# Ledger of designs, part 29: VHH binders against tRNA(Met) cytidine acetyltransferase TmcA (tmcA)

Target 1, 213 residues: tRNA(Met) cytidine acetyltransferase TmcA (tmcA), of Nitrosococcus halophilus (d5c1k8r405to617)
Amino acid sequence: VAVERLDRDALVRDEATLSELFGLLVLAHYQTRPYDLRHLLDGPNLSVYVMRYRGHVVATALLAAEGGFVEETARGIWEGRTRPHGHLLPESLAAHLGLAQAPRLHCARIMRIAVHPAVQGQGLGTHLVDTIIRETGGEGLDYLGSSFGATVELLRFWERLDFLPVRLSVKRGATSGAHSAIVLHPLSSSGQALVKRARERFLVHLPHQLADP
Key: E = the ipSAE of ESMFold2; O = the ipSAE of OpenDDE; V2 = 0.75 times the mean of E and O plus 0.25 times the DockQ between their complexes.

## First folded at step 18 (VHH; framework vhh_7mjh_2)

Design u5 (from r5 with R50Y; at its last look DockQ between E and O 0.01; V2 from the best seeds 0.00; counts 0 for: pae O 4.7 > 2, placed apart)
Fold by ESMFold2, look of step 18:
Structure u5 (fold): chain B 213 residues (1-213), chain A 120 residues (1-120)
Amino acid sequence: as target 1 above (213 residues)
Amino acid sequence: EVQLVESGGGLVQPGGSLRLSCAASGFTFSSYDMSWVRQAPGKGLEWIGYISSGGDTEYNPSLKSLVTISRDNSKNTLYLQMNSLRAEDTATYYCARDFTYEDFALFDYWGQGTTVTVSS
């Protein structure tokens, strides 16, 4: 089994890979404003990792590059003056946890992880994320993260991969008690400092977040 | 041990209907969101639709008029009703536990699938 980061230019000519990849990545809710995977793959900040077995795509992950803002923009995000589209992690850390330096750091958000049912239960999702950690660490990113609907299963999945919870918020449109979570994994020394501060702020705010309806 | 077992597949004439079942065990079924997904021979996976633990549904727009997802929490069973079946609906049909939320998507456990063949 080999993990590779896809070259999107070559992918345009590979209909078989595109079909298998499309199927794995379009395992999502169509709530409102459904996403078109082909338009998402054309985004300049998106990266796709695939795992192949016997010529077939058996697992995939979709990542979005976020952050890397100049000082003035980072201050604007922190102060709530600027809401950058598509930068969920920097915005949440700066505007909601008060971490003014977060938008200046470079990160990737892991958005989708899919493993084909024929090869499930073999740790391939974990192997894929472990590879992403190694590759992005070599690319000079400061941290990784993900944002998801908080469940015990997902929190344990991320915990096994050394991703730490740093925020809990009420799910959009939730009736009662449902939360979303943000987890982070540091890659650089700056990322380590950020995650440490995020954890400290999280622990201070946690009783308040759980007490709100 | 989590188990999902699909059943109800088989041969159906074009224009016919089928109801597929997914029997769940090893977890508190009523607390989990569920999805149906299919794969036609030689094609990639295609998401059919979702049902929340509370019974709210959402469907792939291309299939919305042909399918209905329901659940019976007292029987630990998920259902897929398919109507007006066409040859292109020939596929293996899977149920899965669904942890999708906004931009994040993960299905952590799948059944083994049941086959549906639409042919004269």
Scores: ipSAE 0.531, ipTM 0.815, lowest interface PAE 2.0, mean pLDDT 84
Fold by OpenDDE, look of step 18:
Structure u5 (fold): chain B 213 residues (1-213), chain A 120 residues (1-120)
Amino acid sequence: as target 1 above (213 residues)
Amino acid sequence: EVQLVESGGGLVQPGGSLRLSCAASGFTFSSYDMSWVRQAPGKGLEWIGYISSGGDTEYNPSLKSLVTISRDNSKNTLYLQMNSLRAEDTATYYCARDFTYEDFALFDYWGQGTTVTVSS
């Protein structure tokens, strides 16, 4: 039940593990399609974590490295001149919350997390994310985040892990049918400052966003 | 080719009102969510609000001016009504086409912008 970080190239060649990952992700509330998974795996700066039980994947998390742009690019993002697709957190934080420092900071977005139904409720998801927090913090990242269709269960899950909501869309997702949410977890002093500011702005937005259109 | 063309900007006195328009072409306008954003001189991008293809709206509560976003799909046009304008509302205003990235809306196309100057 140890957490293992997989080599992406090796994973692509490991059909058995890939199939198990796909199975978990499909069963999860993310509604992952085969094309989506392949597309995610083909993306840059992807990290894959798994937990195995009796040789089989029972939990997984997919991370995308985002941000870390040089000053000129970061300024371009903040000014709206540069649109770096695939950097959801920095772009959203810059665009929706007006946080100019966001694109400069290094972060990882937990794109997917899934635990096999047979072993849910045993803290594997929590253990997985805790491990990721420690490892990414040790690597010098500034913050972690996740974007998802908000449900009470998911919000509670991230809350227990000390992730803070900083964005909640009024619009419902086309795929999930849920309001999109962004949660952040600081890892560095710069990340702490960013998350604090994001949270403050979120709280100002929240009362207004709770009003149905 | 996707095109967004803002218009309606100009000089307005404090307390005044202004209605901006965004003419869209090159795509099925009615199928897309649209946003308004602005950039004040020397400052970064600020999101104003959006309107969904279905007419749902969300606004930035940090803006003290009264804003209303609407759309006319028959005219492929997006609108931004602003009331009680202040000097700090001076900015270049852009319309942007929203795109969904993992159920989260970002922007993939922008107009050239229209400048609004609020001054007495």
Scores: ipSAE 0.025, ipTM 0.331, lowest interface PAE 4.7, mean pLDDT 86
ESMFold2 (binder alone), look of step 18: mean pLDDT 82; pTM 0.817

Design u6 (from r5 with L106I; at its last look DockQ between E and O 0.04; V2 from the best seeds 0.00; counts 0 for: pae E 10.3 > 2, placed apart)
Fold by ESMFold2, look of step 18:
Structure u6 (fold): chain B 213 residues (1-213), chain A 120 residues (1-120)
Amino acid sequence: as target 1 above (213 residues)
Amino acid sequence: EVQLVESGGGLVQPGGSLRLSCAASGFTFSSYDMSWVRQAPGKGLEWIGRISSGGDTEYNPSLKSLVTISRDNSKNTLYLQMNSLRAEDTATYYCARDFTYEDFAIFDYWGQGTTVTVSS
């Protein structure tokens, strides 16, 4: 039902919410203890959205703020001289798609979405992302994005939310899908221009990507 | 329509063993990684482990000595073997299709869960 962006100062004091949040994130195949997850959630660039039903956390999404680099640093990223830790979208757009101005724009990457199994299949993930789009559109960001193991189902999920594919990374022998995808959603006029350019470059190079084994 | 159905839960005495099954349908089971997750009453979700499409396993370090995950692709079935069960292993156990990769960590389809109660 209700989506909220968690107040980080209040979250530190709210063990019940933290426990339910950690359970939903299910980072056990990476990290299994609340202490490790607390350090992830304490990152200054991280925002946490939750959905509550009858007082319990039933869905969550993590957002990482990215971009906003000054011109010299943006040029360094584009030229491959600077590797910006934790800025997947600016780096991929600039270094891999050749969009030199992308790191100057401000964005958020939707890192993780989890919906409790008791309420899955009810559109809660879609509702959560719709709220994120609305909230971040008012915060001065230029675009949103996500990166994931490509499947038809996940691509359709993001496309229904007007997130457009802009990159397909080839990966063989992985424990997830054979390819990863990056999708973007514009929030500002600058974001719209960026997403349009990213789509144009993606579509020009797509035939070669599909020809690889 | 993707479906995952867990079975094999029930009452078991401390020290006992139990094998849970997860029947999969509506997708090509042999092509997907799978995970087991549990939730004790009043607790958060706890990841148990995963098995790749090729059969490689990874486990939660705190549970590694107690559990074994396997799959039978000819039967579209995922298994969880649990040994030396304790009262703290009382939980609802879920199977999930695992799409964790890079910056995207999600279990996109879950079963309804099967309840295991460990008590005398």
Scores: ipSAE 0.005, ipTM 0.286, lowest interface PAE 10.3, mean pLDDT 77
Fold by OpenDDE, look of step 18:
Structure u6 (fold): chain B 213 residues (1-213), chain A 120 residues (1-120)
Amino acid sequence: as target 1 above (213 residues)
Amino acid sequence: EVQLVESGGGLVQPGGSLRLSCAASGFTFSSYDMSWVRQAPGKGLEWIGRISSGGDTEYNPSLKSLVTISRDNSKNTLYLQMNSLRAEDTATYYCARDFTYEDFAIFDYWGQGTTVTVSS
């Protein structure tokens, strides 16, 4: 079982693979709706990784390229004047952790990761992310990240992969008192510096965040 | 081209019954297992049950008493009979081809879904 990065244009024309991908992602993510998934797949700067077993998708990860803004735009984001949609990590790091230079760094956000229930617990998810870390690092990205509804299982999953929590926020108005989490993994020297600062600031703000309803 | 089209959804009162249909085309329907799944607003996908190509059924234990799955291979149609509906049964219901291949069962094709709303 090897990791494969799919050509997006080819994927759009491959109904069989799309159907399998759709089914897998819908089963794996309680927040994934068919309509939302379609929109995700149509978004720009998307990368799709899959693992196949006997020709069938058994694991997948969706990545969105984020950041890489020029100084002026980055400043605008930090100041709240600019809101580029689809750049969750840079915006969050700049706005919530006060990291003004975060939007200038290049990153990828793992939006979704899913492993077929029949093969869960066999390390496929880990292997998939490890491959992504290696490839994106080689491409010159500064850091990886993910944002998700915080569960013990998911936090442990990312922890095992050396992703560091840098934000925990309460979901307001959408659901119950569930928290969303942001985790980061550095890929470059600049990314390392950013993640370090993010972690430090997270720890300082954490008591206040936990006090929020 | 494989196609699955659900129908029969709508508004029903609590305690009511409803039968959903799934019309299949583009493949040898009688040769495949089929599953029903649903998704309530803001919630994850919930498996309802499956029927084999041979007609053997398997159900989610939480729903077994309330649902019956059947098929008519001569009509390439899958059915979901639901009884004693509750508000929590409000969801979009999907039929899916349940492709069994050795160690893996994969829903490789889905319908667009039909919405069921249970409300007074």
Scores: ipSAE 0.015, ipTM 0.259, lowest interface PAE 8.2, mean pLDDT 85
ESMFold2 (binder alone), look of step 18: mean pLDDT 85; pTM 0.846

Design u7 (from r5 with S31Y E102D; at its last look DockQ between E and O 0.02; V2 from the best seeds 0.00; counts 0 for: pae O 10.7 > 2, grease 28.5 > 24.2, SAP .734 > .668, placed apart)
Fold by ESMFold2, look of step 18:
Structure u7 (fold): chain B 213 residues (1-213), chain A 120 residues (1-120)
Amino acid sequence: as target 1 above (213 residues)
Amino acid sequence: EVQLVESGGGLVQPGGSLRLSCAASGFTFSYYDMSWVRQAPGKGLEWIGRISSGGDTEYNPSLKSLVTISRDNSKNTLYLQMNSLRAEDTATYYCARDFTYDDFALFDYWGQGTTVTVSS
């Protein structure tokens, strides 16, 4: 079993891999045809990791690169003057938790994790994320994170991977009023300092975060 | 202890209808969103649709007119109604517990699948 980051240019010639990848990666809102995957992968900040077994794609994860703003832009995000699209973690940490330096750091947000049903129950999703942690730590990112609808199952999944909750809030959207959560995992010394501060604010302000609309 | 068991598959003639069931146990079924997914022989997985804990449904646009997803929380059972079946609907059909929210997605448990064959 091996994990690799996909080269999207090489995939254009491999219909079988594209079909398996598409099926795992785009399970919710997309058609299953390969050209929809190309539109997804054309996003310059998106990356895909796959796990292969005997020539088949058996697990995937989708990541979005975020952050890396210069000082003036980071200050604007912290002060609420700007809201850059596609940077959920930097914006939340700066604007909502008051961590003014967060938008300067580089991170990746893990958005989708899928394991084929034929190989479920073997910890492959956890193994995939562990590999991502190792790979991105070597690439100079400061932290990883995820944002998701809070359930006990998801919080436990992330806790086992040493992703620490830093925000829990209530959303009153059209969906059933689910709570959301943000978890972080540090990669660099700057990331460790950020996560430590985020945890301190989370623990001190927990009643206020639970009341957050 | 989570368990999902699909049933109701089998041989169906073209143009026929079939209702699949997914029996859930080991968790509070009424709290969770659920999805149906299929895989035709030699192809990748194809998402069919989802139903929220509150009963709201969302479908793959290419299948929307052919399928209906429902649930009965008192029986801990998820259903997939399929009509006007064609040979290309031959597949293994899975149910899965669905944690999709915003742009995050994860299916954490799947059933073993039930096979539907559409043939003369």
Scores: ipSAE 0.529, ipTM 0.804, lowest interface PAE 2.0, mean pLDDT 83
Fold by OpenDDE, look of step 18:
Structure u7 (fold): chain B 213 residues (1-213), chain A 120 residues (1-120)
Amino acid sequence: as target 1 above (213 residues)
Amino acid sequence: EVQLVESGGGLVQPGGSLRLSCAASGFTFSYYDMSWVRQAPGKGLEWIGRISSGGDTEYNPSLKSLVTISRDNSKNTLYLQMNSLRAEDTATYYCARDFTYDDFALFDYWGQGTTVTVSS
């Protein structure tokens, strides 16, 4: 099963693929609402990856391009004067971990990942993310990341892919009861430096974040 | 320097009401979502609710009927109205700057907290 990056314009005109994509995302993410998905797909910085089996989408990942700000904007983000919407990772790294230069680096956030229930447990998700790592690295991105409700299963999934946790929220999900987490994977030398520093700071501040059992 | 300063805490009888305030400075308040959290003695942190920069609110389902969050961007102030207070609402209350995307909330800066004691 090959990984395919979809053209957004073509995807908008492909109702069958959109329907399958939507179905997968709803199944995988119980908090995904039709309106939310539509809104996500409207973003100009969105990339969609799919895996097809016998012509049908059996796995998908949604990526948002983030970061790449000029120094002045990056400084503004770090200082809390500027908040460009849709850049979770750069803002979080700058504000939460004090990494002032983080917003200048180019990254992508894996917003959603879903594998069809009929083919789960066969490593498709892993293969999908591995392909994304390779492709985005080749495109010159500095790091990848994801934000999700922290379950043991999801943490292990990202750990197996060499993503490192760098943030944990104190808020629990209303439905899941899970804390949210941020994980990062370096792609460039600059990304490596950033992720290393992020991890160090996370570990130092982790006891303060784990205030509730 | 980002600062959050809570106020309004104190002693209140069961069934009473209290309004807490959080004064924000050192950042563009109107750009950011804000949250309230609390910590009871000997217990962990509990999220109370959130208000977006635009004024949309979200609450902990267990507390929704008892709390109202509001904000005044012109005063850089966040508010927490609490009604029908119970002994179990005794806690230190904190405001926090909120980075929430796609229903995943992250908090960076916190105030020093204000203590609320509910007792007869």
Scores: ipSAE 0.007, ipTM 0.251, lowest interface PAE 10.7, mean pLDDT 85
ESMFold2 (binder alone), look of step 18: mean pLDDT 85; pTM 0.846

Design u8 (from d02 with T28K S58E G109A; at its last look DockQ between E and O 0.62; V2 from the best seeds 0.00; counts 0 for: pae E 13.1 > 2, grease 24.4 > 24.2)
Fold by OpenDDE, look of step 18:
Structure u8 (fold): chain B 213 residues (1-213), chain A 124 residues (1-124)
Amino acid sequence: as target 1 above (213 residues)
Amino acid sequence: EVQLVESGGGLVQPGGSLRLSCAASGFKFSSYDMSWVRQAPGKGLEWIGRIYSGGDTEYNPSLKSLVTISRDNSKNTLYLQMNSLRAEDTATYYCARDLTYEYGSETFALFDYWGQGTTVTVSS
């Protein structure tokens, strides 16, 4: 089972792969309509990784490129005046952790990870993310990240991949009741510095966050 | 080790009802959202619905009228009640531990564990 980054142009012309991909990705939420997914996949900042078994997509990860803002925009994000759509990590790091330089760095956010039941428990998710780490690092990104509802198991999943928690939301999700967590993985020296600072600030704030009702 | 085991599948006539079960072990079942997913022969995966740890449910609109998801935390069991079954409901049905999280306008999805599935065949 090999990991491949899909050529988006080829993907548009490959109905079979697209269907399988949608099958995995649409599982997330019923509000994720095929039309919305298509739009998402057509976005210029989106990357799709897949793993195939016997020619069929059995795992996928969806990444959104984020950050890379000019200084003025970055400042706006830090100040809370600017909320760029689809840039969750830079916004959170800048606004919540006060990291003014975060929006200027280039990152990717892993939005989705889906593994087909037929190949469950074989570490495909881990392998997929590991490959993404290597590839995105080679592309010059500064860091990777993900955001999710915090559970012990999910935190451990990311921890095993050397992602570091840097944020835990104070408010619980309205429906799930889960706190949102952000994890980061440095890819460059700048990313390393950012993640280090993020982690430090997180640890300072964490006791206060946990004390909140 | 986390384990999910579906059961209750089989052959059923059109119009019939079936109740699937998913036995969970290896984790605190009551703390997790769970989903049902199915895959019909030759088709992709289809999300059926979700039950949150709090008991609230969410369904695929296309299937909402036909399915009911419930859970018994005391038994670590997830259920899928299906009524008025049709031939098109023939599929392998999977339960999955659902780590999907909605943040703002975006959804972050991770189904980290699945069962092996139970097959439902609707045929006269």
Scores: ipSAE 0.020, ipTM 0.284, lowest interface PAE 6.3, mean pLDDT 84
Fold by ESMFold2, look of step 18:
Structure u8 (fold): chain B 213 residues (1-213), chain A 124 residues (1-124)
Amino acid sequence: as target 1 above (213 residues)
Amino acid sequence: EVQLVESGGGLVQPGGSLRLSCAASGFKFSSYDMSWVRQAPGKGLEWIGRIYSGGDTEYNPSLKSLVTISRDNSKNTLYLQMNSLRAEDTATYYCARDLTYEYGSETFALFDYWGQGTTVTVSS
């Protein structure tokens, strides 16, 4: 059972792996056609992690590289003048939490995790994220994060992995999504400082009802 | 311990109907959204649809009008009604506890618990 980061250029030539990867990626709100997923997987900032068992893909995670902006662009994001496509975490931290230097840091957002039903419930999702934490820490990223419609069970899942909530908001639309949450995991000293500041600002906003991570 | 157990699969002739059940235990079923997912032999997973804790439903557009998802919170049971079945509907059908989604390709998708599946075969 080994975790592997796939080479995206090689992946386009590997129909067996593509088929198994698409079979694990279930988009409840989005069209599930293979062509749409191929465009997503071909993105320059996307990383694909898989877990294989007996030659088959049994789990996967999709990561989007975000951040790493120069000072002028980071200031623009913080001031609300620049809205970079696909940089959810830097924009949220700068524009919503007022952390002007956040867009200068490098991060990855964990977009999707899927585990094959035959092996689900055995902690493979947790093992996959643990491996991602170790690998991205060695690659010089400053933090990891995820954004999702939160439930208590989702927050507990991320808490077990030492991801800390830094934003919780309510979306309009009573029939979809409970709350929107952002969680972070620091990887570097700069990341630790950022997450600490994000937590401090989050806690000030919720003095009477503090969500447990 | 969260458990999901599908039942009601079997052999059916083309044009027939089946109702699948998913018995849930180990959690407050009425508070969770639930999904049905299927996997045809040699193919990837295909999302069928979701039923929210409040009872509203959302379906894969390609399967709309052929399936109906319902739940009975008093029996902790999720249902999938399938009509006008075709050979291409031969698959293993799974129920899954569905946490949440936001939008399109940036949506966090996590089905944290799945059943073992029930097999539906459409032939003859």
Scores: ipSAE 0.000, ipTM 0.214, lowest interface PAE 13.1, mean pLDDT 77
ESMFold2 (binder alone), look of step 18: mean pLDDT 87; pTM 0.854

## First folded at step 19 (VHH; framework vhh_7mjh_2)

Design v1 (from u3 with T28R; at its last look DockQ between E and O 0.02; V2 from the best seeds 0.00; counts 0 for: pae O 8.5 > 2, placed apart)
Fold by ESMFold2, look of step 19:
Structure v1 (fold): chain B 213 residues (1-213), chain A 120 residues (1-120)
Amino acid sequence: as target 1 above (213 residues)
Amino acid sequence: EVQLVESGGGLVQPGGSLRLSCAASGFRFSRYDMSWVRQAPGKGLEWIGRISSGGDTEYNPSLKSLVTISRDNSKNTLYLQMNSLRAEDTATYYCARDFTYEDFALFDYWGQGTTVTVSS
């Protein structure tokens, strides 16, 4: 079983892989049809990692490259003057957590993780993310992260992988204390400094956030 | 500990109806969103729809007129009603615990599935 970052140019010739990838990636929303998926993957900031078994795609992850802004743009994001499309982690860290230098760093946001039910319960999602950590560390990224609806199950999944919570906020539309979360994993020395600051701010706020029912 | 068990599959004639059940245990079912997904032989997974913990539903647009998802939190059971079944509805049907929120998506636990065959 091997994890592979998909080559967009080769993928246009492989309809079987596209079909299996589509099924796994769009479980959450049908509006991403195979035709739309090919268009979405043309986006320069998206990458897909797949795990194959006996020629079939059995697990996948979708990542978005974010950050890397010049100082003036980073300052604009921090000050609330600029809202760059598709940069959820830099914007959250700068505008909402007050980490003004975060948008200058390079990161990837893990947006989707899917494992086929026939192979569930074998740690393939963890293996996939472990590979992503190793590969992105070799590519010069400063940190990884994810944003999701907070549950004990998801927080444990991420914490086993050394992704640590840096923000909890009330989930949009929630009525009973449900939260969303941001987790980070540092890759570079600059990323380590950023995550340390983010954790410090999170731990100051944590008792207040846990008071919600 | 988490357990999802689908039932109600079987052989049905074209034009028929079928109700699938998903019995949940090992977690507080009423607090979680749930999805139905199917896989026809030799094809990829196809999302059918979801139902939130609060009962709101969302459907695959191509299947919306043919299916209804409901839940009974007092019985820890998720349902899929299918009507006007066609041969292309032949598939294994799974229920799954759904952690989709905004851009993030993950189904962390699936049942083993129940097979529906639509054939004359």
Scores: ipSAE 0.512, ipTM 0.784, lowest interface PAE 2.1, mean pLDDT 83
Fold by OpenDDE, look of step 19:
Structure v1 (fold): chain B 213 residues (1-213), chain A 120 residues (1-120)
Amino acid sequence: as target 1 above (213 residues)
Amino acid sequence: EVQLVESGGGLVQPGGSLRLSCAASGFRFSRYDMSWVRQAPGKGLEWIGRISSGGDTEYNPSLKSLVTISRDNSKNTLYLQMNSLRAEDTATYYCARDFTYEDFALFDYWGQGTTVTVSS
């Protein structure tokens, strides 16, 4: 099973693939609604990766390109004056952890990842993310990240892939009841420095460990 | 350097009221959202509520009737008014700088906390 990066414009015209993609994402993410998925796919700077088995989508990941701001905009983000929509990671790093230069780096946020239940437990998710790490690194991105409802399973999943938690939310989701987490994976030397600083500041400023509810 | 310092904690009887304060420094307080969080002994962190830079409030549904969050930007101070306190409200209370993005509310800087003990 090979990883394929889809052309977004072609995908929009491929109803069969879209249907399978939506079904897979809705199944994997109980908080994701079809309406939300459509909006995600309509957004700019989106990349879609899929794995197919017998011609059908059995795994997928959605990535959003973030960061890459000029100095003035980065400063505005750090100061809280500017909040560009769709740039969660750079905003969080700059505003939360005081990493003023974070918005200038280029990153991608894995917004969604899903593996079909029929093929789960076979390492497809890991393979998918590994491929993404290699490809995005080769494209010159500085780091990868993800933001998600923090379950033990998901935290372990990202940990196994060497993603590091740098932010947590104590606010529980109204529907899920879950906390949120942000994890990062460095891709460049600049990204490595950023993630290192982010991790250090995270550990310093987090006063308590989250306990199971 | 960002600093948050909570105060106002102490011993209170059941049914009593208490107002906590959080003094902020080292950042543009008026431009940031703020949250209150607490941790009871032996339990995890619990979100109490949030106030936006503009003064809009959001509360944990389980605590909404018992708490009021406010702020004074001229004093760089965040407040938590608690009424009708119960034994289960015994906890260390923290203020945190709140960065909300879409569906995610994240907390970066925390105070040292102030302890509230509700006991007869």
Scores: ipSAE 0.010, ipTM 0.241, lowest interface PAE 8.5, mean pLDDT 84
ESMFold2 (binder alone), look of step 19: mean pLDDT 85; pTM 0.852

